# VHH binders against 6-phosphogluconate dehydrogenase, NAD(+)-dependent, decarboxylating (gndA): the designs that were tried, part 6

Target 1, 299 residues: 6-phosphogluconate dehydrogenase, NAD(+)-dependent, decarboxylating (gndA), of Haloferax volcanii (d4gst8)
Amino acid sequence: MQLGVIGLGRMGRIVVDRVLDAGHEVVAFDLSAEAVAAAADAGAEPADSVADLVDRLGDDKRIWLMVPAGDAVDATLDDLDPHLDGDDVVVDGGNSHFEESVRRAEACSAAYLDCGTSGGPAGAELGFSLMVGGPQWAYDELTPVFDAVATGPDGHGHMGDSGSGHYVKMVHNGVEYALMQAYGEGFELLAEGRYDLDLESVAKTWNNGAVIRSWLLELCEEAFREEGSDLGDVDDHVAGGSTGTWTVQEALEQEVPVPLIYQSLAERFGSRADDRFSRRLANRLRYGFGRHEVARKDD

## First folded at step 19 (VHH)

Design b09 (from z05 with Y59W)
Fold by OpenDDE, fold request of step 21:
Structure b09 (fold): chain B 299 residues (1-299), chain A 127 residues (1-127)
Amino acid sequence: as target 1 above (299 residues)
Amino acid sequence: QVQLVETGGGLVQPGGSLRLSCTASGFTFSKYAMNWVRQAPGKGLEWLSLISWSGGSTWYADSVKGRFTISRDNAKNTLYLQMNSLQPDDTAVYFCARLTFKENPETGYRTYTFDVWGQGTQVTVSS
């Protein structure tokens, strides 16, 4: 079959390459002419505009979006919508918020599939785990594409109604944050505890049959191998957290307790502070009720 | 050296029109999407319009949609902004900016940003 791909950054290019490798055809467009040329060199048909891409796809349009989440998705859909009908299919493979996906699906003239994508840049070699929301028939129609982009036929699934794909991806990321925090706390205890341990060896041992074995734990083993058991000069600042924030917000709205996910997010936010205002205030309050000496920064 | 130079700004009455130009040098102009951005006194930067590298696709902010038209001539390395039905609220310094990308190494997804700016041209709409 033929797939249109809009957005040819790292993730979009992975989609292009995997679909081509599976024997399908691709029409590709990006705001970078060089990215379009590179896709063409890989075997895609280059388009010089959104309208050109649509024209090249013909009557049955199947389009995969890998543009930045937010306004860029809306802008692209606005440009596409006059050319689409109810038999066409648009996939958003970006990190969109699930509520926006629902809104977009309702407004779109074509069948809209929200596709949560997990695996990161490593997906270039292995494929992705794909969580897809939207109409069942549209999902079924693009099964050959999903087979190509995912780790295989078992690497993708239809989650349910519109928005459910990005919803499940959001929760997935919450779990990811909690797992990373759990591994971090465990290894910190091993590092700071009463035994001198080779943490690479510990991670290796756990990776070979322990209950907590996982890809994340494999990455821990790699980290200790490359950086040392003390993690060398690796800083304790942790960036990111946007999707985890969405997960916690949704949990609050649904009145579902997610204390471990929340704590993992809180640890990331705390890692970015030069000092903690809450602890500064606590220090000062001790003077207020007990006249305890206030530790000052100039001391 | 990479450079953008805006021209065409000036004083105009409400309801009037202006055409801004931006001339690019030091890079292959036809390979890049281009933008118009403005900054009003005491306000932040406001994105107005984007045009693809070929000129085949254009996008506008709601504030200027229907009044402003972005275009380009790749043979002349020039970006244009036709501004009609100008209002006092359109008073600002107008910049052309080259689109570039920032990629998140963790997720592999990218965001849009700007890496080359002109010096800007002043547009004043007043009676």
Scores: ipSAE 0.851, ipTM 0.954, lowest interface PAE 0.5, mean pLDDT 95
Fold by OpenDDE, fold request of step 21:
Structure b09 (fold): chain B 299 residues (1-299), chain A 127 residues (1-127)
Amino acid sequence: as target 1 above (299 residues)
Amino acid sequence: QVQLVETGGGLVQPGGSLRLSCTASGFTFSKYAMNWVRQAPGKGLEWLSLISWSGGSTWYADSVKGRFTISRDNAKNTLYLQMNSLQPDDTAVYFCARLTFKENPETGYRTYTFDVWGQGTQVTVSS
C-alpha cells in the first residue's frame, strides 16, 4: 500500500518508519523541510506541499495526519478536502478531543478515522496500541497500515463510530494517571514506612509474577535503578493532565464516578503549586480553634 | 546571526493596498515555514498567515482571508504579504516569524511556535 503522512515530528516519523519497514510506500510532508528530507533519506517519497502529496498518492488516497491537535488539524483538512472523495481515507493520529473528531468526520469529504495512539516515543521500537473510530470499511482498508504501525495485528482495534477511537484513548489516559498515582502512593508508603527497603528490588520482584505487574511498573523498576530508591534529585513537579481533564469532564457529563482518576489529576495540579492557599488557611485555622502556633514563611 | 527584517509598512487609506517584505538572514530560509503575525495597540498577537517552506501550501486567518496573500522568494530569502482592501482594524505592527516546533518528550507530539521574529513594521490604515 501507499500511505501519505502529514506531520513528521517524532510520532509522525515513527509512523513513516514502521510503514516503510513493513514494505509499504510512504509519501511524506511536513512544515519542516529538514523533516521531509530526513523522511526521504529513510525511504519515503518527499512532498513539498499538501497538494503535491495528494497528487503523488493518486487514486484511493490514504492519508495519516500527525499534526498538532486543534487548529492545525482543521487547517490541514481544509487544504486536503477539495482533493478528497468518499473513497479516500484520512486518519488523525494525534491527541484530538473526541468531539472534534466527530465534527471533523462529519465535515470531511473522505472517510475519517480517529486513531488514538498509545505507547509514546517508545513505540518506535515496539509499535503502538491503536484505538480506531470511524467507518468499518475504512478501518478494514487500512488494516495493513495499522498492522505496521501497531505492535501487530492484535495491537489495534476498531472501537466503533466516529470519535470512539479518541474517546477510548482519552479514557486510557485517565486510567494511566490513576495507575501512576497508585504506584506512586504504594512506593511512597514503602519509602516512608517502617522498613528500610530496596525499592528497585521490590519493583523487580513485583514485575516477575505479581498481580500488579505492568509496563508502568517496569518503568518504576528502571527509575529506582537509575535514580536510587530515594529517587535522587527528581523533583515532585508533574506536568501534563489535559487528557485527564477531558476524562473527568466526560465522566461528569455521563454521571459516572471516577474518583481515583480525578484524584490523580488533582495530585498533578497540586504538585505545581509551591504554596497552597487551602493549606495556609488550615494552618491559620489551627490557631483559631486550638491556639496552635501558626507556622510562618520566615520560620 | 539569525535575523528577520520587515519593510513596507506605512500609512494607507481605507480600501488601499500595501505590500510587506521580510528579509531573512543567518539561516537557510528555504527550509522553514514562515508566518505573518500582527499586534494591534492594546491587543494580543494575532496570527495571520502561514506559508510552507516551498511556498506550495498557504493558510490564512479568517480575518484576512481573501484580502491578504502570503508568498515567498526563496532565492531572495524574502517573505511577502500583499495586503488588499485594508481597513482601519488592520492597523497594527506586523511581524514575520519563523515557524518552529516544541515537542512533548512524554507523548512525542509537537506544537507549533515561533523562534525568530523581526522588529516589526507599522501599518496604519486611516482616512
Scores: ipSAE 0.852, ipTM 0.954, lowest interface PAE 0.5, mean pLDDT 95
Fold by OpenDDE, look of step 19:
Structure b09 (fold): chain B 299 residues (1-299), chain A 127 residues (1-127)
Amino acid sequence: as target 1 above (299 residues)
Amino acid sequence: QVQLVETGGGLVQPGGSLRLSCTASGFTFSKYAMNWVRQAPGKGLEWLSLISWSGGSTWYADSVKGRFTISRDNAKNTLYLQMNSLQPDDTAVYFCARLTFKENPETGYRTYTFDVWGQGTQVTVSS
């Protein structure tokens, strides 16, 4: 098969490389000429524009988008749409909001597949987990591409109607937030508890057969190996949270309780504050009713 | 030294036209997508237009679509903005900006940003 790939950042390049390695052809475009050149060096056919990419693909256009979520996706689709028809397929492999994916699918002249992509840069070696929404026939047609980009035939699935791929990916990220928080809390207790423990050793032991073994736990082991059990100078600021926010919003709308996901999100938000007014007030209130010592910040 | 220099700004009457130029130096101009951005008095930055490194693809904000045309001459290291049907609300400082990317090291996803800016050129549309 021949696949057009638009967006050649880290993730887009992974798609290009895996598709090429699987024996397929790739036409590649990016707003970075250097990224295009690099893809060409890897074996992709370089395009110098969206129109050029479409022209090079010929009659059957299969296009994978790895552009920044939001306006860039819309802008790219606007450029593509005049050249596409109902027999063509466009895949959005970015982290789009699922409602936007539904909107885009309805507006697109081609079959639109929203593809949730999990694995991050590590997917370069093993492939991704792909959650795909949109028309079944379009999914089926691109199965060879998904086989190449995912961890294998079992590493991708058709989730359902338009938006379902990004929807499931959203929920996936919510779970990720909660799991990271759970590991964090557990190891914090181990670190601050009554025993002097080698947390790398603990993580290693758990990774080898414990119920809570996972890739995230493997990453915990790695973290303790590299940073030490006290995590060295690693900052407690945790960035991100957009997908977690989306998950909580959807949960509220569906009246599904997700307290752990919410708590994980709240912890991220809290991590970004230098201090908390609520805690400061609580500290002061303890003095008010019990004359407890009030901890003061040093200037 | 990496540099962008805008020229072509001035005073024009409503309905008039201007052509802005942006000359690049200190880097390989033909490898970068380029943008026009403007800032009106008391307002934030507004993206107007983007052109791919080859000039084969162009994008416009709705506010200027149909009136403004972005183009480039890579041989001359120059970016252009043809502005037609100018209106008073087009009054602003106009900047050319080089497109770059910020990548999230954890997720691998990137965002668009600008890393090189010109000094800007004033465009005033007034009767």
Scores: ipSAE 0.835, ipTM 0.947, lowest interface PAE 0.5, mean pLDDT 94
Fold by ESMFold2, fold request of step 21:
Structure b09 (fold): chain B 299 residues (1-299), chain A 127 residues (1-127)
Amino acid sequence: as target 1 above (299 residues)
Amino acid sequence: QVQLVETGGGLVQPGGSLRLSCTASGFTFSKYAMNWVRQAPGKGLEWLSLISWSGGSTWYADSVKGRFTISRDNAKNTLYLQMNSLQPDDTAVYFCARLTFKENPETGYRTYTFDVWGQGTQVTVSS
């Protein structure tokens, strides 16, 4: 197949490299001239604009977007839309919110596939898990590309109607936050508990047959191997959380309780704060009148 | 050193036109996408327009689409903004900015950001 790829950051280059390795042809464009040149060195056909990319594609255009979520997706689609019709297919492989993907599918002249992409940079070696929403026929047309980009034929699936791909990915990220928090709490108890334990050995043992085994637990083992059981100088600040926020917002709107996911998101927010106003007030209320000692800053 | 220098700002009557220039030095201009951004008094930054490294693709914010035209001359290392039908609410400091990326190393996804800014040029639209 011939695939256009717009957006050649790390994730977009993985798409290019994997589809080239599978014997497909790629026309590639990016706002970085260096990124286009690098893709060309790998075997892609370079384009110097969106219009140039479109001109190099044949009829029945197949275009994979790996641009930053938000305005960049809309700007790229606006640029493409005059050249698209209902026989063309556009895949949004980025991290768009599912409601934006529904809107874009309704507005796009081409068939629009929202493709939730999981695996991060490890996808270069392992392939991705792809969760795809949109028209069945368009998904079927792109199966050879999805086979190349995913871990294999079982590493991708048609989730449902437009938006369902990014929706399922959003929920996956909420679950991921909860699992990370659960592992964190368990290892903290082991680290601060009554035994002097080698946490790398614990993680390794658990990941060889225990019911809680996972790729996340493998990463715990790696972290303890590289940093030691005390985690060296690793900070307790946890950044991110936007996609897990979407999970909680959707759960509230649908009135589906997700207390573990919500609590994990709250713990992440709490990790960014020191000297919390709520705790300062609670501390002050314990003593009320100044007739009792109150813990003060610089104690 | 890497520099961007805007010129062409000034006082213009409503309905008038201005052409802003941004001269680049200290880097290979033709390898970078370039932007115009403005900041009106008391407001945050507003992105206006982007042009690809080749000049072959341009994008505009809705607020200026049809009135402003971004262009570049790679031989002269110069970025331009042609501003037509200026209105009082176009009054702002106008900056040119070089596009770059910030990548999340855990997820591999990136966002667009600006790593080199000009000093800004004042545009005032008033009778």
Scores: ipSAE 0.650, ipTM 0.877, lowest interface PAE 1.6, mean pLDDT 92

Design b09 (from z05 with Y59W)
Fold by ESMFold2, fold request of step 21:
Structure b09 (fold): chain B 299 residues (1-299), chain A 127 residues (1-127)
Amino acid sequence: as target 1 above (299 residues)
Amino acid sequence: QVQLVETGGGLVQPGGSLRLSCTASGFTFSKYAMNWVRQAPGKGLEWLSLISWSGGSTWYADSVKGRFTISRDNAKNTLYLQMNSLQPDDTAVYFCARLTFKENPETGYRTYTFDVWGQGTQVTVSS
């Protein structure tokens, strides 16, 4: 089949390359001329604008977006919409918030598929896990593309109505945060505990038969291999948290308790402040209530 | 040396028009998407418009749609902004900026950002 791809960053190029490898045709556009040229060298048909991409696709257009989440998605859809009708399909494979995906699906002249894409850059070799929301018929029409982009036929699925794809992906990221925190705490205990352990070996051993095996644990093994068991100069400041924040916000709105996910997000936020006002006040209060000697700065 | 130089700013009465130019040097202009950004007194930066490397796609902030037109001449390495129906709240320093990308290495997704800026040109709309 013929697929338009708009957005040729690392993730967009994985989509292009995998679709081409599966024997499909790709028309590609990006705001970087270099990215378009590189995709053309790989076998894609280059386009020099959104309108040019649309002209090259003909009838019943199938277009995959891998542009930055937010305003860029809306801007791209505004450019596309005059050329789209109800027989066309647009896939948002980016990291959009599910509510924006619902809004876009309602406004788009084409059928709109929100595609939660998990696997990161490793998807080049392994394929992605794809969580797709929107009309069943549009999902079915794109199955050959999803087969190519996903890790296999079971690596993609129709989750439900519009927004459900990015919703399921959002919840997955919340779970990921909790798992990362749990692994982090476990390895910290091992590192600070009573034995002098090779943490790479521990991670490898656990991931070969233990109940807690996972890809995250493979990444723990890799981290200890590359950085050493003491993690070298890796900082304790943990950036990010946008999608995990969305998970907690949705859980609050639905009144579904997610205490472990919330606490993992809070620990991530806490990592960004070494000299917290709350801890300084708590220290001072020990003198006021318990009459203990209080540690002072510059002691 | 990579440079962007804005010209064409000045004093304009409300309802008037002004055309800004941005001349690029030191890089292959036709390979880059280009932007106009402004900073009003006491305000942060406001993105206004984007044009693709070929000039075939353009995008505008809601605040300037229908009044401003971005264009480029790749043979002259020049970016333009035609500003019509100017109002006092359009008073700002106007910058041209070269689009680039910042990739999150863990997720592989990227964000648009700007790596080369001009010095800016002052536009003042007043009676």
Scores: ipSAE 0.679, ipTM 0.891, lowest interface PAE 1.5, mean pLDDT 92
Fold by ESMFold2, fold request of step 21:
Structure b09 (fold): chain B 299 residues (1-299), chain A 127 residues (1-127)
Amino acid sequence: as target 1 above (299 residues)
Amino acid sequence: QVQLVETGGGLVQPGGSLRLSCTASGFTFSKYAMNWVRQAPGKGLEWLSLISWSGGSTWYADSVKGRFTISRDNAKNTLYLQMNSLQPDDTAVYFCARLTFKENPETGYRTYTFDVWGQGTQVTVSS
């Protein structure tokens, strides 16, 4: 089929490349002329504007967005909207918040699919896991594209109504944070425990039959292979957290307790702070009621 | 080597018009999307408008939509902002900025940012 792709960062190019490899046609546009030229070299039809992309697609347009989350999605939809009708389909494959996806689905002249996309840059080789929300008929129509972009026919699914795709992806990211923290704590105990262990070997052994096997654990094995069991010079500052924050916010809104996800997010935030005021005060309070000597920063 | 230079600022009465220019050098102008951004006295930066590399797509902040028009002439390596119906709260330093992207290496998703800025040109709207 013919797919328009707007947004040709690393993730958007993976969509283009996989759709082309599956024998579909792609019309591609990006705010970087260099990105458009690179997609054209790979076999896409280049477009020099959103209007040009629309003209090249013809009737019953199918358009995949991989633009930055936030205002860029709205700006792109505003530019598209005069050219769209109810027979067209727009997919937002980016990391939008699910409430914004609901709003956009209500406002869009086309059928709107919110597509939670998991797998990161590894999706180029492995394909993505796709969690899709919106009208059933639009999801069904895009199945050939989802088959191409996903790891396989079971690598995508219709989650439910508008917003459900990005919602399920948001929850996935919260679970991911908790799993990362749990693996981290387990390996830290092994590293600082009583035995001198080869952590690559431990990770490999666990990932061959243990009930905690996962792609995350495979990445642990890779990390120990590349960095050594002491993790070399890898820093303990953990960046990110915006989508996991959404998971916690939603859990609070719905009054669904997610204590392990809460704790993993807090640990991530704590990794960024040195010289915590709360701990300095707690230490000083030991002097105040216990008359203990207070450790000072240069002790 | 990469440079943006704004011109065309000045003093204008309320209701008046100005046209700003931004001349690019040291890079292939026609390959980049371009922006106008302003900073009013004592305020933060406010994004105003974006134009695609070809000039075929334009976007505006609500604060200026309908009054300002972004355009470009790729043959002259020049970006323009036509500002109509100016009011005192449009008083600011106006910058042109080249669009680039910041990528999250873990996820592969990117955000818009600006890597090259002009020096700015002062626009003052007062009697």
Scores: ipSAE 0.686, ipTM 0.892, lowest interface PAE 1.5, mean pLDDT 92

